VH-VL binders against q0aze0. Designs and how they scored, part 415

Target 1, 268 residues: q0aze0
Amino acid sequence: MKIILVNNRFKENTEKKAQEIAGQLSALNVEVIIDNGLDEPYAGTVDFIMVLGGDGTMLRAARRYGQRAIPVLGVNMGTVGFLSNIEINELAEYLPLILREEYSLEARMMLEVAVFQQQSLLTRVFCLNELLLRSNSPRMLSFALEISGQKLEPYRGDGLIVSTTTGSTAYSLSAGGPIADPQLDAFIVTPVASHIINKRPLVVSPEREISLHLLEEREAIIGIDGQIKMDFGAENRVLIKRAPHPLLMVNLKAKPFFTSIDRSLQRQ

## First folded at step 19 (VH-VL)

Design KK95 (framework fv_bermekimab)
Fold by ESMFold2-Fast, scan of step 19:
Structure KK95 (fold): chain C 268 residues (1-268), chain A 123 residues (1-123), chain B 107 residues (1-107)
Amino acid sequence: as target 1 above (268 residues)
Amino acid sequence: QVQLVESGGGVVQPGRSLRLSCTASGFTFSSYGVHWVRQAPGKGLEWVAAISYEGSNKYYAESVKGRFTISRDNSKNILFLQMDSLRLEDTAVYYCAKDRIYYSKAFYGMDVWGQGTLVTFSS
Amino acid sequence: DIQMTQSPSSVSASVGDRVTITCRASQGIKSWLAWYQQKPGKAPKLLIYAASHLASGVPSRFSGSGSGSDFTLTISSLQPEDFATYYCQQDNYRPLTFGGGTKVEHK
């Protein structure tokens, strides 16, 4: 059995804890690869991915490994989050189930984002939460939104979010988007500070292709999962579609989505 | 640098066929939708047909539907218009034009035009 | 098919004049309208796309406005090189359709 341990190099003690867990797994004849974000993603075959950290670490793991159809387990290390399934102090209890493959998998759709400049592909990335297009200056953007070849009325405002249902509780929620059951597959398209007061979020079939481009030159950026940032200008175009594979999230114990949402809304 | 050049126009007899070509240079032809637009002598512009960048979607004006066929060869950077069952009302200068936005299945305005090729009739 | 009606069919103007050309769609086309300039014996040139956005290299004296069904092209101070025929064109629906044209000619 080969397992990738993904940890966050910017959190205190996470590297030491990752080494400790790697030693424990090696003692059980499990081959361990540690991914702390410094190197390229491991290219070899692996059986399981264990993410040690919070939601941010899970988002990075999903971008690096989510398209390989490998089970991914989120292990919380003290940071509050929604993408972890067990706590670090529960790992020893659940480890036998992991090694015997006695768990269920929850499929979470991902976005495939292709960014072009003058017809040349700049980058292709996969993400779990969202793509954000937004102005990087005081000036509002004017941009075109195309859904499967159909043009909507041009958008004027600070930007737009194209989100998965998993991402519905991230930036999309802050921008006024709906809370979506993450077991549903859909794109959620949420305007950011639209000039038109009645611009509504859209819920779109995950089989649709979404395209964005600026109608005039402005300083803009695109953001992916709040972690990747790229300049975006009138020569750029972004194509968004459903990723070929969902992220396969390991479910070892019930994590009640609606209880978590209710708790979050209480704090607002 | 960026240009479109039409060819294949000429004098034809009613009921015959003619194939127009449009050669693209200075841009990545395979990334853009392209159009045929015609203009009869002393008259206005009339959109004739368009083809998506990958070639899978083709669109026609009602006046030419069933008689004209648009196609493209992305390996040679050439757009074609096969015109069958030609009528006197098909007399026009035929322009090819590039759509503004790459990798789109919608149309956003025609920013580059060829010089046109004349189709006229002798009888 | 969407009918595009331009008015006037022709306008006589002098250098320095403000010229306005209108275009009406038979059905709402959002803001998906382009304006083209055509000089005698030449191919059309894109002036404006998405109703109000200037194409590259087009002088600022040209402006477009409108949305839905009613659109206007304005030339704020006519120059000698602006005597030409102007066409609107919708790209919201297929088939794409042009207006009948407006000829801006010398007085």
Scores: ipSAE 0.814, ipTM 0.919, lowest interface PAE 0.8, mean pLDDT 91

Design KK96 (framework fv_bermekimab)
Fold by ESMFold2-Fast, scan of step 19:
Structure KK96 (fold): chain C 268 residues (1-268), chain A 123 residues (1-123), chain B 107 residues (1-107)
Amino acid sequence: as target 1 above (268 residues)
Amino acid sequence: QVQLVESGGGVVQPGRSLRLSCTASGFTFSSYGVHWVRQAPGKGLEWVAAISYEGSNTYYAESVKGRFTISRDNSKNILFLQMDSLRLEDTAVYYCAKDRIYYSKAFYGMDVWGQGTLVTFSS
Amino acid sequence: DIQMTQSPSSVSASVGDRVTITCRASQGIKSWLAWYQQKPGKAPKLLIYAASHLQKGVPSRFSGSGSGSDFTLTISSLQPEDFATYYCQQDNYRPLTFGGGTKVEHK
């Protein structure tokens, strides 16, 4: 068995815990690869991915490994989040189940985002939560939203979010989007600050292709899962579709989505 | 630099066929949808047909549907219009035009036009 | 098919005049309207797309406005090179359709 341990190098407690866990797994004849985010993703075959940290670390793991159809377990280090399944102090209890492959998998859709500069592919990225297009200046954007060849009324405002259902509780929620059951596959399209005729979020089929481009030159930014940022201008275009493979999230402990929502909303 | 050049126009007899070509240069032809637009002498512009950047989808004005066939060869940067069962009403200058936006399934305006090729009829 | 009606069919104007051309769609086309300029014997030139957005290289004296069914093209101060025929064109529905044209000619 080969396991990747994903952690955040800049949190000393997660780095030390990753080394401790790697030692424990090695003693059980499990080969461990530590991914602290500084190097390229591990290119070899692995059997399991264990993510030590909060939702941000899980988003990075999903971007790096989510398309490889490998089970991914979120292990929380004590901070509240939606993407972890067990707490770090519960790991010893569940480790035998992990090694015997006694767990269920929950499939979570991902976005495939292709950003073009003129006609050339600039980058292709997979993400779990969302793509954000936003103005990088006080001036509002004017942009076209196209859904499977259908043009909507041009958008005018600060930007737009194209989210997965998993991302419905992230930036899309802050911008006024709906809370969606992550077991549903759908795109949620949420406008950012609201000087547009169609001000309502849209929920669209995951079989649709979404594209965005600016109708005039403005300083804008594309953001992906809050972790990747790139400039976006009138010569750029972004194409969004459902990724070929969902993220396979490990379910060792019942963590009903609606219970997590209740807990999160009550702390506000 | 960015250019479209039409060819193949000429004098035809009613009921005959004619094939127009449009050669693209200075841009990535295979990334854009392209159009045929015609203009009868002294009249306005009339959209005739369009083809998607991949060549998989074609669209026609009702007046030419079933008689004209639009096609493209992305390896040679050439757009074609095969015109069958020609009528006197088809007399016009035929322009090819490039759509503004690459890799789009919709149309956003035609930013580059050829000089046109004249199709006219003899008795 | 969407019908595009332009008015007037012709406008007599002098250099320095403000010229307004209107275009009406038979049903709503959102803001998906383009304006073209055509001089005798030449191909059309794109001036405005998405109702109000100026094509790169087109002088700022040209502007477009409107949405839904009613649109206008304005030339704020007519120049000698602006005497031409102007066409609106919708690209919200297939088939794409052009207006009948408006000829801007010398007084």
Scores: ipSAE 0.825, ipTM 0.923, lowest interface PAE 0.8, mean pLDDT 90

Design KK97 (framework fv_bermekimab)
Fold by ESMFold2-Fast, scan of step 19:
Structure KK97 (fold): chain C 268 residues (1-268), chain A 123 residues (1-123), chain B 107 residues (1-107)
Amino acid sequence: as target 1 above (268 residues)
Amino acid sequence: QVQLVESGGGVVQPGRSLRLSCTASGFTFSSYGVHWVRQAPGKGLEWVAAISYEGSNKYYAESVKGRFTISRDNSKNILFLQMDSLRLEDTAVYYCAKDRIYYSKAFYGMDVWGQGTLVTFSS
Amino acid sequence: DIQMTQSPSSVSASVGDRVTITCRASQGIKSWLAWYQQKPGKAPKLLIYAASHLQPGVPSRFSGSGSGSDFTLTISSLQPEDFATYYCQQDNYRPLTFGGGTKVEHK
């Protein structure tokens, strides 16, 4: 059995704990690869991915490994979040089930984001939460939103979020988007400070293709899962599709989504 | 330089066929939707047909549907308009035009135009 | 088909004049309207797209406004090179449709 342990090197508690867990797994004849975010993703085949940390670490793991159809388990290290399934102090209890592959999987859709510059592909990335387009200056943006070849009224405002249902509780929520059951597959399209008063979030089929481009030159950026940032200008275009594979999240412990959102809403 | 050049116009008899060509240079032809627009002598502009950048989607004005066929050869940077069952009302200068936005399934304005090729009819 | 009605069909103007051309769509087209300039014997030139956005290289004296069904092209101070025919064109619905044109002529 080969397992990738994903952690955040810049959080010293997760790095140290990753080393301890790697030692425990090695003692059980499990090969361990540690991914602390500094190197390229591990290119070999693995059987399981264990993410040690908060939601941010899970987002990185999903971006790097989510398309490989490998089980991914989020292990919380004391931060509040939506993407972990068990706490670190529960890992020893659940480890035998992990090694025997006795768990259920929950499929979470991902976005495939392709960014072009003058017809040339600049980058193609996968993400679990969202793509954000936003102004990088005091001037509002004017941009076109295209859904499967259909043009909506041009958007004027600070930007737009294209989110998965998993991402409905991240930036989309902060911008006024709906809370979506992550068991549903859908794109959620949420405006950021739109000049048009009646611009509402849209919930659209995950089979649709979403495209964005600026209608005039402005300073803008694209953000992906709050971790990747790129400049975006009038020569750029972004295409968003459902990713070929969902992220396969491991369920070892019942964690009802609606109970989690109730707790989060009370803390706000 | 970004350029479109039409060819194939001429004098035809009603009921006959004619094929127009439009050769593109100076941009990545395969990335853009392209249009045919015509203008009868002394009259206004009339959109005729368009084809998506990959060639899979084709659109026609009702006046030409079933008679005209738009196609493209991305390997040669050429747009075609096959005109069958030609009528006197098809007399016009035919322009090819490039759409503004690459890799789009929609149209956003025609920013580059050819010089046009004239289609007229004899007795 | 969406019908695009331009008014006036022609306008007589002098250099320095403010010229306004109106375009009405038979149904709402959002803001998906372009304006073109055509000089005799030449191909059209794109001036404005998405109702109000100036094509790069087009002088700032040209401006567009409107949304839904009613649109306006304005030339704030007419120059000698602006005597031409102007066309609106919607690209919200297929087939794409042009207005009948407005000829801006010398007085």
Scores: ipSAE 0.825, ipTM 0.922, lowest interface PAE 0.8, mean pLDDT 91

Design KK98 (framework fv_bermekimab)
Fold by ESMFold2-Fast, scan of step 19:
Order: sequence, then C-alpha cells, then structure tokens
Structure KK98 (fold): chain C 268 residues (1-268), chain A 123 residues (1-123), chain B 107 residues (1-107)
Amino acid sequence: as target 1 above (268 residues)
Amino acid sequence: QVQLVESGGGVVQPGRSLRLSCTASGFTFSSYGVHWVRQAPGKGLEWVAAISYEGSNKYYAESVKGRFTISRDNSKNILFLQMDSLRLEDTAVYYCAKDRIYYSKAFYGMDVWGQGTLVTFSS
Amino acid sequence: DIQMTQSPSSVSASVGDRVTITCRASQGIKSWLAWYQQKPGKAPKLLIYAASHLQSGVPSRFSGSGSGSDFTLTISSLQPEDFATYYCQHDNYRPLTFGGGTKVEHK
C-alpha cells in the first residue's frame, strides 16, 4: 500500500504531524509520500491520499490528484470545514479501517478549465469549487456567456462564477447562488454584481460546455478555487466542462450536509 | 498580417458548377469559423454559408441549400465553396469572412474580409 | 428565418450632420447585432458588434444601441470618409441575415 500525505507547507504543526503519521504508517509497512506543495505532484501509482488540513488543502489535493480516481480522505487539523471527514485526534481509531479498505466513497464532480490566449492554450486546470471571472478595476465588465453553442444576452457587471455543486457553499453562495446538495452533478452559474436587474443564477446540466470571453478590453482576472489567479483580457477565452473523473472522497463517518449548513449559517 | 484571398470566380453558363477558394494567412485558420457572403451587382449583402472551426458543423442560407457545399482544409488554410446547379440569380461578388471569436460554436461578427471574387454568367 | 428591416434605404447628409440608421428584427435577437460599413468596390468593414461594442480602430463618432428587436446606428458628426452604405446583421440564430442597407450620400 502506498499513501500520499498532503499537508500545508506554511503550517509547521501540520508538517510535524505529517512526519509523525508517516512514521506510524511506515511501521505498518505502508509506503508514504509527503506532498507539502513545494514539488510537482507525485507521478507514481498510489492507493490512497490523506489530506491533513482544512478545505484549502483539500482543494489543492483535488487539483493535483483528483483526476486519478484515488480515494481521498480529509483529516481536519482544527479548522472546521465542509471537505474533511474525520478529526486528526480520530485518525488512530480509523486507521485500521483505512488499511482494510473498509469505507465508502462519495463522488464529487470537478471542473475542467482551459484558458486560451490568442488560440494558444495557456493552462488546463481541474478544480473542485469554481472558476471566477471578475473585474480588476472600478469599471464593470461586458462579456459573453455561451452554453453549448447558444449565446445568452451579454452580461454586464463585476463578473461571473461557474461552480460545481460542491462549490455552491463557497464563492457562489456569497454572490447569491443557491445552496446545492453535493450529491447532485450540475454547473451553477452565478453573476457577480450584474447591472442587469433580472440576471439570476443558472443551474445547468454538467454535460454542457460553458465558454466565456470579454466583449471589450478591460482589466479582469480569472480565479480558480481561490488559489490560482491569472490576468484575463479581450484576447483570452475560457472553456469549462465537467472533468473526466470525479474526486473520490472517503466517508468513514456520517457528516450530514444539512447539519453542516446549519452550523455555518446564523439561524438566530 | 491577417488576410483572406478569394479565387475561382469567373464567367459560367447556367446549370454548371464552380468551386471558389479562400486562402487564409496571418492567423490560426483552424481556430475560427468562416463565412461566405455574396453581393449581387448593385444589391445588398447576403449571407450564404458558414463552417465551424473544426469543420463538423455547416450552415446554409435557404436559397443555396442543396446546391452549395462549404468545406475547409485546415492543414492548408483554405476554405471552399462548391457551387452546383448555378442559376442566374447566383451572379454576385463572393466574399469570404472570418468570425471574430476562436474555438466558438456560435458566431460573433465578421472582422476580416477578403476582396471578393466575381461569379457572372454569359448567355 | 429572421428578417432584418433597415431604414431608411438612403439618406442625404452633409459633413458635420448627425446620422441615424435603424434596424428591426422580425424576432428577438437579444443584443446579437453587428453593423458594417461598405464603400463602393470594397469589402465590408465591421464597425460594431453585440449591438453597442465598437470594433478596434473604429472612430468614436460611431455608436450602436438597442436590444431585442430594435437597433440604431448613430454617426454623431459625419466626416467625408463616412459616405458609404451601412448594413446591420444578426448573429443570434442560423441562418444569419443582413438588412437591406442604408446609403449615406452627399446632399
């Protein structure tokens, strides 16, 4: 058995904990690779991925390894989030189940994002939450949204979010998008401060291909899962589709989605 | 320099066939949808046909459907219009034009045009 | 097919005049309308796309407005080089269709 331990390179406590866990796993004849984000993703075959940290660390792990169809377990290090399944102090209790493969998997859709510059591919990225297009100046954007070859009325505003259902509780929520059950596969398209009064979030089939480009030159940026940022101008185009493989999230204990929402929202 | 150059026009007799070509240079031809637009002498513009960047989707005006065939060779940067069963009302200057947006299944305006090639008839 | 009705067919104007050309679609086309300028013996030149967006290199005296089915091209202060024929064209649905054209000529 080979396991990748993904941790946050900027958290000394997490790095020390990863080394301790690696030692424990090695004593059980498990080969361990530590990924703290400094190097390229491990290219060899692995059986399991353990993410030590918060939701941000899980988003990085999903981008690096999510398309390999390998079980991924989120282990919380203290910050409560949506993407972890167990707490670090519970790991010893659950480790025997992990090693015996006694767990269920939940599939979470991912986005495939291709960004072009003058027809040349700049980057192809997979992400778990969302693609954000936003203005980088006080001037609003004017842009075209194309869904599977069909042009919608041009958008005027600060930007647009194209989100997975997992991402419905991230930036899309802050912009007025719906809360979606992550068991569903769908794109959620949420406008950011649209100047057109009746622009509403859209929920569309994950089989659709979504395209965006600016209708006039503006200073804009593309953000991916809040972790990748790049400039976006009128010569750029972004194509979004469902990624070939979902992220396979390990479920060792029940974490009811609606209970998690209630904890995050003020109900007083 | 971004350029489109039409060729293949000439004087024909009704009922015959003619193939027009449009050679592209200065841009990545395979990334853009392209159009044929015609203009009869002293008349307005009429959209004739278009082909998607990958070549799989072809669209025609009703007046030419079944008689004209649009095609492209992305390896040679050439757009074609095969015109069969030509009629007197097909007399026009034929322009090829590039769509504005790359890798799109839709059309967003024609920003680059060729100089045109004349198709006319003798009695 | 969506029909594009353009008016007027011709307009006589002098340098410095404000010229307005209208285009009406037989069905809603959102904002997906382009305007072209054509001078005698020349290919058309794109002026405006998506109803109101000025093509690069086109002077700011040209402007477009409208959405749905009614559209307008305005030349705020006509220059000598602006005497030409102007065409609207929708790209919302296939087939694409052009308006009949408006010739802007000397008084």
Scores: ipSAE 0.812, ipTM 0.908, lowest interface PAE 0.8, mean pLDDT 90

Design KK99 (framework fv_bermekimab)
Fold by ESMFold2-Fast, scan of step 19:
Structure KK99 (fold): chain C 268 residues (1-268), chain A 123 residues (1-123), chain B 107 residues (1-107)
Amino acid sequence: as target 1 above (268 residues)
Amino acid sequence: QVQLVESGGGVVQPGRSLRLSCTASGFTFSSYGVHWVRQAPGKGLEWVAAISYEGSNKYYAESVKGRFTISRDNSKNILFLQMDSLRLEDTAVYYCAKDRIYYSKAFYGMDVWGQGTLVTFSS
Amino acid sequence: DIQMTQSPSSVSASVGDRVTITCRASQGIKSWLAWYQQKPGKAPKLLIYAASHLQSGVPSRFSGSGSGSDFTLTISSLQPEDFATYYCLQDNYRPLTFGGGTKVEHK
């Protein structure tokens, strides 16, 4: 068995814990690869991915490894989040089940985001929560939203969020989007501070292709999962579709989505 | 230089066929939808047909539907309009035009136009 | 099919004049309207797209406005090179449809 341990060197003091867990796994004849975010993703085959940290660390792991159809377990090391399944102090209890592959998997849709510059592919990334298009200046944006070849009325405002159902409780919620059951596959399209009254969030089929481009030159930014940031101008275009593979999240203990929502809202 | 050049126009007899070509250069032809627009002598512009960048979606004006066929060869950077069962009312300058936005299945206006090729009829 | 009605069919103007051309769609086309300029013997040139956005290289004296069914092209101070025929085009619905054109001619 080969396992990747993903930790965030900058968010949490997790290096020591990652090394301790790696030692424990090695003693059980498990090969361990540590990914602390500084190097490129591990290129070899692995059987399991263990994420040590909070939701932000899980988002990074999903972008790096989510398309490989490998089980991913979130192990919480601090603040309560939506994407972890067990706490770090529970890991020893659940480790035998992990090694015997005695767990269920929950599929979470991901976005495939392709950013172009004058018809040349600039980058292609996968994400678990959302893509954000936003103004990077006091001037509002004017931009086109196209859904499967159909043009909507041009948007004027500070930006737009294209979210997965998992991302419905992240930036999309803050911008007025609906809370969606993450077991549902759908895109949620939520405007950010629209200048045009009554621009509503849209919930669309995950089979749709969504594209965005600016209708005039403005300083804008594309944000992915709140972690990747790219300049976006009138010469750029972004294409969004459902990623080929969902993130396969390990379920070792029941963590109902609605219980997590209740806890999050009470911690206002 | 971004350029479109039409060819294949000429004098034709009613009921016959003619194939127009439009050769693209200076941009990635395979990334853009392209259009045929015509203009009869002394009259206004009439949109005729369009084809998506990948070639799978084709659209026609009612006046030409069933008689004209739009196609493209992305390997050669060439757009075609096959015109069958030609009528006197098809007399016009035929323009080829590039859509503004790449990798789109919608149309956002035509920013580059060819010089046009004339189709006329004789007895 | 969407019918596009332009008015006037022609307008007589002098250099320095403000010229207004209107275009009306038979049903709502959102803001998906473009304006084209055509000079005698030449292909059309895109001036404005998405109702109000100026194409790169087009002088700022040209502006567009409107949404839904009623649209306007304005030339704030007519120049000698602006004497031409102007066409609107809706690109919201297929087939795409042009207006009948407005000829801007010398007084």
Scores: ipSAE 0.813, ipTM 0.915, lowest interface PAE 0.8, mean pLDDT 91

Design KO1 (framework fv_bermekimab)
Fold by ESMFold2-Fast, scan of step 19:
Structure KO1 (fold): chain C 268 residues (1-268), chain A 123 residues (1-123), chain B 107 residues (1-107)
Amino acid sequence: as target 1 above (268 residues)
Amino acid sequence: QVQLVESGGGVVQPGRSLRLSCTASGFTFSSYGVHWVRQAPGKGLEWVAAISYEGSNKYYAESVKGRFTISRDNSKNILFLQMDSLRLEDTAVYYCAKDRISSSKAFYGMDVWGQGTLVTFSS
Amino acid sequence: DIQMTQSPSSVSASVGDRVTITCRASQGIKSWLAWYQQKPGKAPKLLIYAASHLQSGVPSRFSGSGSGSDFTLTISSLQPEDFATYYCQQDNYRPLTFGGGTKVEHK
């Protein structure tokens, strides 16, 4: 059995805990690879991925390994979030189940994002939450949204979010998008500070292709999961599709989505 | 220098066939949808046909559907319009035009135009 | 097919005049309308796309407005080089369709 431990070197106590857990797993004859985010993703065959940290660390793990169809477990290190399943102090209790593969998997859709400069592919990335198109200056953007070849009314505003249902509680929520059951597969398209007062979020089939480009020269960026940023100009185009593989999230204990939402909304 | 140059026009008899060509230079031809637009003498513009950047999607005006065939050769930067069963009503200057952006199914305005090639009929 | 109706068919104007040309679609086309300028014996030139967006290199005296089915091209202060025929064109539906044209002539 080979397990990747994903952690963030710069978060408190995560590196120390990763080393402790690696020692425990090695004692049980498990081969451990530690990924602290500094090096390229491990290229070899792996049986399981254990993510030590908050939602941000899980998003990084999903981008690095999510397309490999490997079980991924989120282990919370003391931050409140939506993507972890167990707490760090529960890990010892659940290790035997992990090692015997006695758990269920929840499939979460991912986005495939391809950025072009006049049909030359600049980059292709996968993400779990969302793509954000936003202005990088005080000036509004003007841009075109195309859904499976059909042009919608042009958008004017600060930007647009194309989100998975998992991402419905992230940036899309802050921009006024709906809260979606992550068991549903759909794209959620949420305007960011639209100048047109009647622009509403859209819920779109995950089988559709979504395309974005600027109608006017502006300083803009695209952001992916709030972690990757790249410049976006009038010569660029983004194509968004459902990724070939969902992220396989490990369920060791019940973590009801709607209970998590209620708790989050009550925080003051 | 970005340009489109049409050729193949001439004097033809009704019922005959003619093939127009449009050669592109100065831009990445394979990245853009391209159009044929015609204009009869003293009349307005009429859209004829378009082809997507990859060549898989082709669109036609009702007046030419079934008679005209649009195609492209991206390796040679050439757009074609095969015109069969020509009618007197097809008399026009034929322009090729580049779409502003790259899309397989949608169009966003025509920003580069050729000088046109005349198709006319003898008495 | 979407029918595009331009009015007027011609207008006589002097340098410095404000010229307004209208275009009406037979059904809603959102904001997917372009405006072109054509001088005698020349190919058309794109002026405006997506109803209100000025093409690079086109003078700011040209502006477009409207959405849905009613659209306007405005030349705020007509210059000698602006005497030409102007066409609207929708690209929301296939087949793409042009208006009949509006000729801006010397008074």
Scores: ipSAE 0.731, ipTM 0.881, lowest interface PAE 1.0, mean pLDDT 90

Design KO2 (framework fv_bermekimab)
Fold by ESMFold2-Fast, scan of step 19:
Structure KO2 (fold): chain C 268 residues (1-268), chain A 123 residues (1-123), chain B 107 residues (1-107)
Amino acid sequence: as target 1 above (268 residues)
Amino acid sequence: QVQLVESGGGVVQPGRSLRLSCTASGFTFSSYGVHWVRQAPGKGLEWVAAISYEGSNKYYAESVKGRFTISRDNSKNILFLQMDSLRLEDTAVYYCAKDRIYYSKAFSGMDVWGQGTLVTFSS
Amino acid sequence: DIQMTQSPSSVSASVGDRVTITCRASQGIKSSLAWYQQKPGKAPKLLIYAASHLQSGVPSRFSGSGSGSDFTLTISSLQPEDFATYYCQQDNYRPLTFGGGTKVEHK
């Protein structure tokens, strides 16, 4: 059995813990690859991915490995988050179940984001939470939104978020979007500080294709999961659709999503 | 409500064919492996076949291998069992059952079962 | 194929009794064992998976133990609704195999 351990070596104590866990797994004849985010993703075949850290580390793992249909387990290292299933101090208890593949998987939809310039594909990325289009200057954006070829009235404001249901509790929530059951597949389209009265968040079928482009030359950026940033101008367009494969998140322990999010929101 | 409903059972003659269906509702059928399990009158449970969530992997008990074919239609939420070259020893109530684990190559307990459909022979 | 041997084949018990059913695999199956309850004319119901994990909604009087080749289902205090046939089932190897069943009946 081959396992990738995903961690952030610059976060306190996570590198030591990753090395400790790798040693334990090696003693059980498990081949271990450590991915600390510095190098390209491991290209070989693997059976399981264990993410040691918070939601940010899980988002990176999802972008790197989410399209390979490999089980991904989030192991919390002390930071409160929504994407971890077990705590680090529970790992020894659950390790036999992991090695026997005795767990359920929760499928989480991902976005496929394709950025073009003059009909030329510049980049294609996958993400778990959202794509953010926003102004990079004091000026508002004017931009066009199309949903499956249907052209909406122009948007004016600071930007737009196209989110998965998993991303509903991330930046989309901060911009006024709804909280969505992550077991549902849907796009959530949330305006950021819209100048147009009555521009509401939209919940649309995951079979839809969403395209965005600027109507005026402005300084704008595209953000992916809050971790990748790209310049976006009037010569660019972005196409967003459901990724071919969902992220397969390991469920060893029932985690009550709605009570967890409710508790988190009451503390804010 | 999470439910599986079998149909297609009946009286058949030896050597003939029969196709069973199982319709799923109340859960994401395409995410789960599903099984056929049979029980002869007054006897115990016998696992017959299983199909992976995407339909690419199929597994059979040795007693039915080469005679039975399991398949699924995820767009219609239906599981099938095509039974060819039927024998008297195939007389049983046939249950479809959903595996507890989803999007996995492992099987770990069958948590939802249909009511069963009877396959019997005229004599 | 893995052979699953259940014992006893039947047990006579009264409400309030502790009932123990055993299951033996012909070779090691780790903890890959489930237990089912079946009442006359009804489909089986999953009680326990992975040898010791209680399925949601199943009363705590049911418990499972064991690993490797020897497994036990225990009902700590038998209730009227527990009179049924119980089956073990391994899922470590394909084909999947069931035990022969244990009927828990009234004295």
Scores: ipSAE 0.000, ipTM 0.432, lowest interface PAE 15.2, mean pLDDT 87

